# Ledger of designs, part 9: VHH binders against UPF0764 protein C16orf89 homolog

Target 1, 326 residues: UPF0764 protein C16orf89 homolog, of Danio rerio (Zebrafish) (Brachydanio rerio) (a7mcs3)
Amino acid sequence: DVIDNILMSLSKGITYFDMQGSNINLDGVVGYIILQAQLREATRTWPHSDFLSLSQRAAAISMLKRLSKSLSTAASTLQETDPKYFKEFEPILDSSFWSLPGEWSSTDPSLVYTSVRAMECYDEHMSDKCMTFLLGTWKDNGTPCIVTKTCRDTMTQFGCPHYSLSHQLLYFMIGTMKGCSKMLKGDLRLSRVNITVGHYKRIFCSNMMKSNQDIFKNSLTGQMQDIFIENILLCGLVGFSDFYKLDWLQSILTWQDQEAGCFGKEEDISHIFEEFLDAPHKRVKRREKTLTDGCSSHMTGVAVSALGGFLNFYLSEQDITKRPII

## First folded at step 24 (VHH; from F23 with T58K)

Design L24
Fold by OpenDDE, look of step 24:
Structure L24 (fold): chain B 326 residues (1-326), chain A 123 residues (1-123)
Amino acid sequence: as target 1 above (326 residues)
Amino acid sequence: DVQLVESGGGLVQPGGSLRLSCAASGFTFSSYAVGWFRQAPGKEREFIGAISGSGDSKFYAVEEKGRFTISRDNSKNTLYLQMNSLRPEDTAVYYCAKATGWPFYDESSYDYWGQGTLVTVSS
């Protein structure tokens, strides 16, 4: 069933992490941290106790154990190899930081933008900085939940595409998980419309849904695969269940290197992002790293965490007979 | 053909309440956001509020939040505007409109408009 297929894929991904975890960058490690949280939740709430279900749960428990060990090593390595960046994002390298959805909802197509910008709205450095203000890691012992005018304006900009859109959502997610209650304070819009954090999340995910739908209808290149999966990861974490489509899952599973267990091997994703450097407001991936085996650290982390989301979504179905057979 | 027809306008005293309706036809109502605008004599049209297709997201102009409530009944293809504590400055022609997408506060996001219904608040 679908659970078996997901577990099989995750097992391969974790095996890859066991071997290459020390070489995976922070972005990739964050993905595996999210997976850790997802697996903890899955094993805790596994809904069925039949023989097959018990076997699946046991497998997940084993994976969690392995992953936990490898994450410790990977985190230590990151701290040594990139201490500044590690310190900036250390709070999100804790699985307990990541809240999983308790309820599911669907995106609203009516919230899709009338127009989308052709270029990314900002670079990753900007989003990183804004996130550190939320996390309080912008300096030693920094005050958290700081929202500068620049950050507010940038992270609330409508019409942003691709990673600028996904990072807008991530920004609000981080703010929510950190407990920031005044993220929109001082937001003086010409529109004079009351838009809440919840509204932003809904708007962003609706547009991410549209983006994914468009991507899925077209040829999925390596670059498009990455953002496609990232959208699923983030909006799924927010609680939009309509991102967990079976056909999307099937596609993602085919993107995994079946021998190595990693993702993004066919295309050097690092080269793809360089193309964005030549245009104004180009999106630059933070510390993007192609591993020696050709795999993408970022895509691998994003993929396994997205798959963890699929796992929890399908486990939330109480009727096991309704689980898809792949 | 897409059609939006407002109703419920009329004369009301200050402090009074009024409920406007907008009957929609010619499109899948639940798939689109719909909004309310108004235009007072000699003034520009202004956004009041809008509601997403599912009805789960409602947006209001800051000045109107609390007094005005937007709702929709997708089974009846109808948009509503409940107006409470009406003031003379609320006197205007009220329009419902079909949105093509976000942002709902921009008139340019709307492709179809009703003919409007006049609301007069006067003692």
Scores: ipSAE 0.916, ipTM 0.970, lowest interface PAE 0.4, mean pLDDT 93
Fold by OpenDDE, last read:
Structure L24 (fold): chain B 326 residues (1-326), chain A 123 residues (1-123)
Amino acid sequence: as target 1 above (326 residues)
Amino acid sequence: DVQLVESGGGLVQPGGSLRLSCAASGFTFSSYAVGWFRQAPGKEREFIGAISGSGDSKFYAVEEKGRFTISRDNSKNTLYLQMNSLRPEDTAVYYCAKATGWPFYDESSYDYWGQGTLVTVSS
């Protein structure tokens, strides 16, 4: 069933992480951290007690144990190899930081933008900075939940495409998980409606849904695959269940290198940001580290975490007979 | 053909309440957001509020939040505007409109408009 397929894929991904975890960048490691949280939840709330279900749960428990060990090693390595970046995002390298959805909802197509910008709205440096303000890691012992005018204006602008859109959502997710209550305070845009953080998340995910639908209709290049999966990961984490489409899952599973267990091996994902960013918005190249084996750290992390989301979604179905067979 | 027809307008005393309705036809109502606007004599049209296709997301102009409530019945293809504590400055022609997408507070996001219904708040 679909659970077995997901577990098999995750097992491969974790095996890869065990072997190559020390070489995976922070973004990739974050993906595995999210997976750790997802597996913890899955194993805790695993439905049904039939033989197959028990076997699946046991497998997930074993995976969790393996992953936990590998994550410890990877985190230590990151601290050593990239101490600055590690320090900035250390709080999100704890699985307990990541809240999983308790309820499911669907995106609303009516919230899709009337127009979308052709280029990314901002570079990764900007989004990272804004996130560090929320996390309180912008300096040693920094105050958390700081929202600058620049960050607010940038992260609330509409019509942003691709990663600028996904990072807007991530920004609000981080704020929510950190417990920041004043994310939108000081917005003097009198001409605008009273928009809540919840509204922003819904708007962003609705547009990410549209994006994914469009991507899925077209030939999926490695670059498109990465953002496609990222959208699923993030919006799924927010609680939009309509991202967990079976046909999308099937496609994602085919993108995994079946021998290595990684994702993005065939295509250089490093060019993704260059293609979507206008010359003036020199995306500080997210340290997308293509590993020596050709795999993408980012795509691998995003993929396994997205798959973890699929796992929890399908486990939430109480009727086991409704689980798809793929 | 897309049609939007407002109703429920009339004369009301200050402090009174009115409920406006907008009957929609010619499109899949639940697939689109719909909104309310108003235009007072000699003033520009202003956004009141909008509701997403599913009805799960409601947006209001900051000034109108709490006094006006927007709702929809997708089974009846009808949009509603409940107006409470009406004031003389609320006197205007009220319009319902069909949105093409976000943002709902921008008139340019709407492609079809009703003819409007007059609301007069006077002692």
Scores: ipSAE 0.915, ipTM 0.969, lowest interface PAE 0.4, mean pLDDT 93

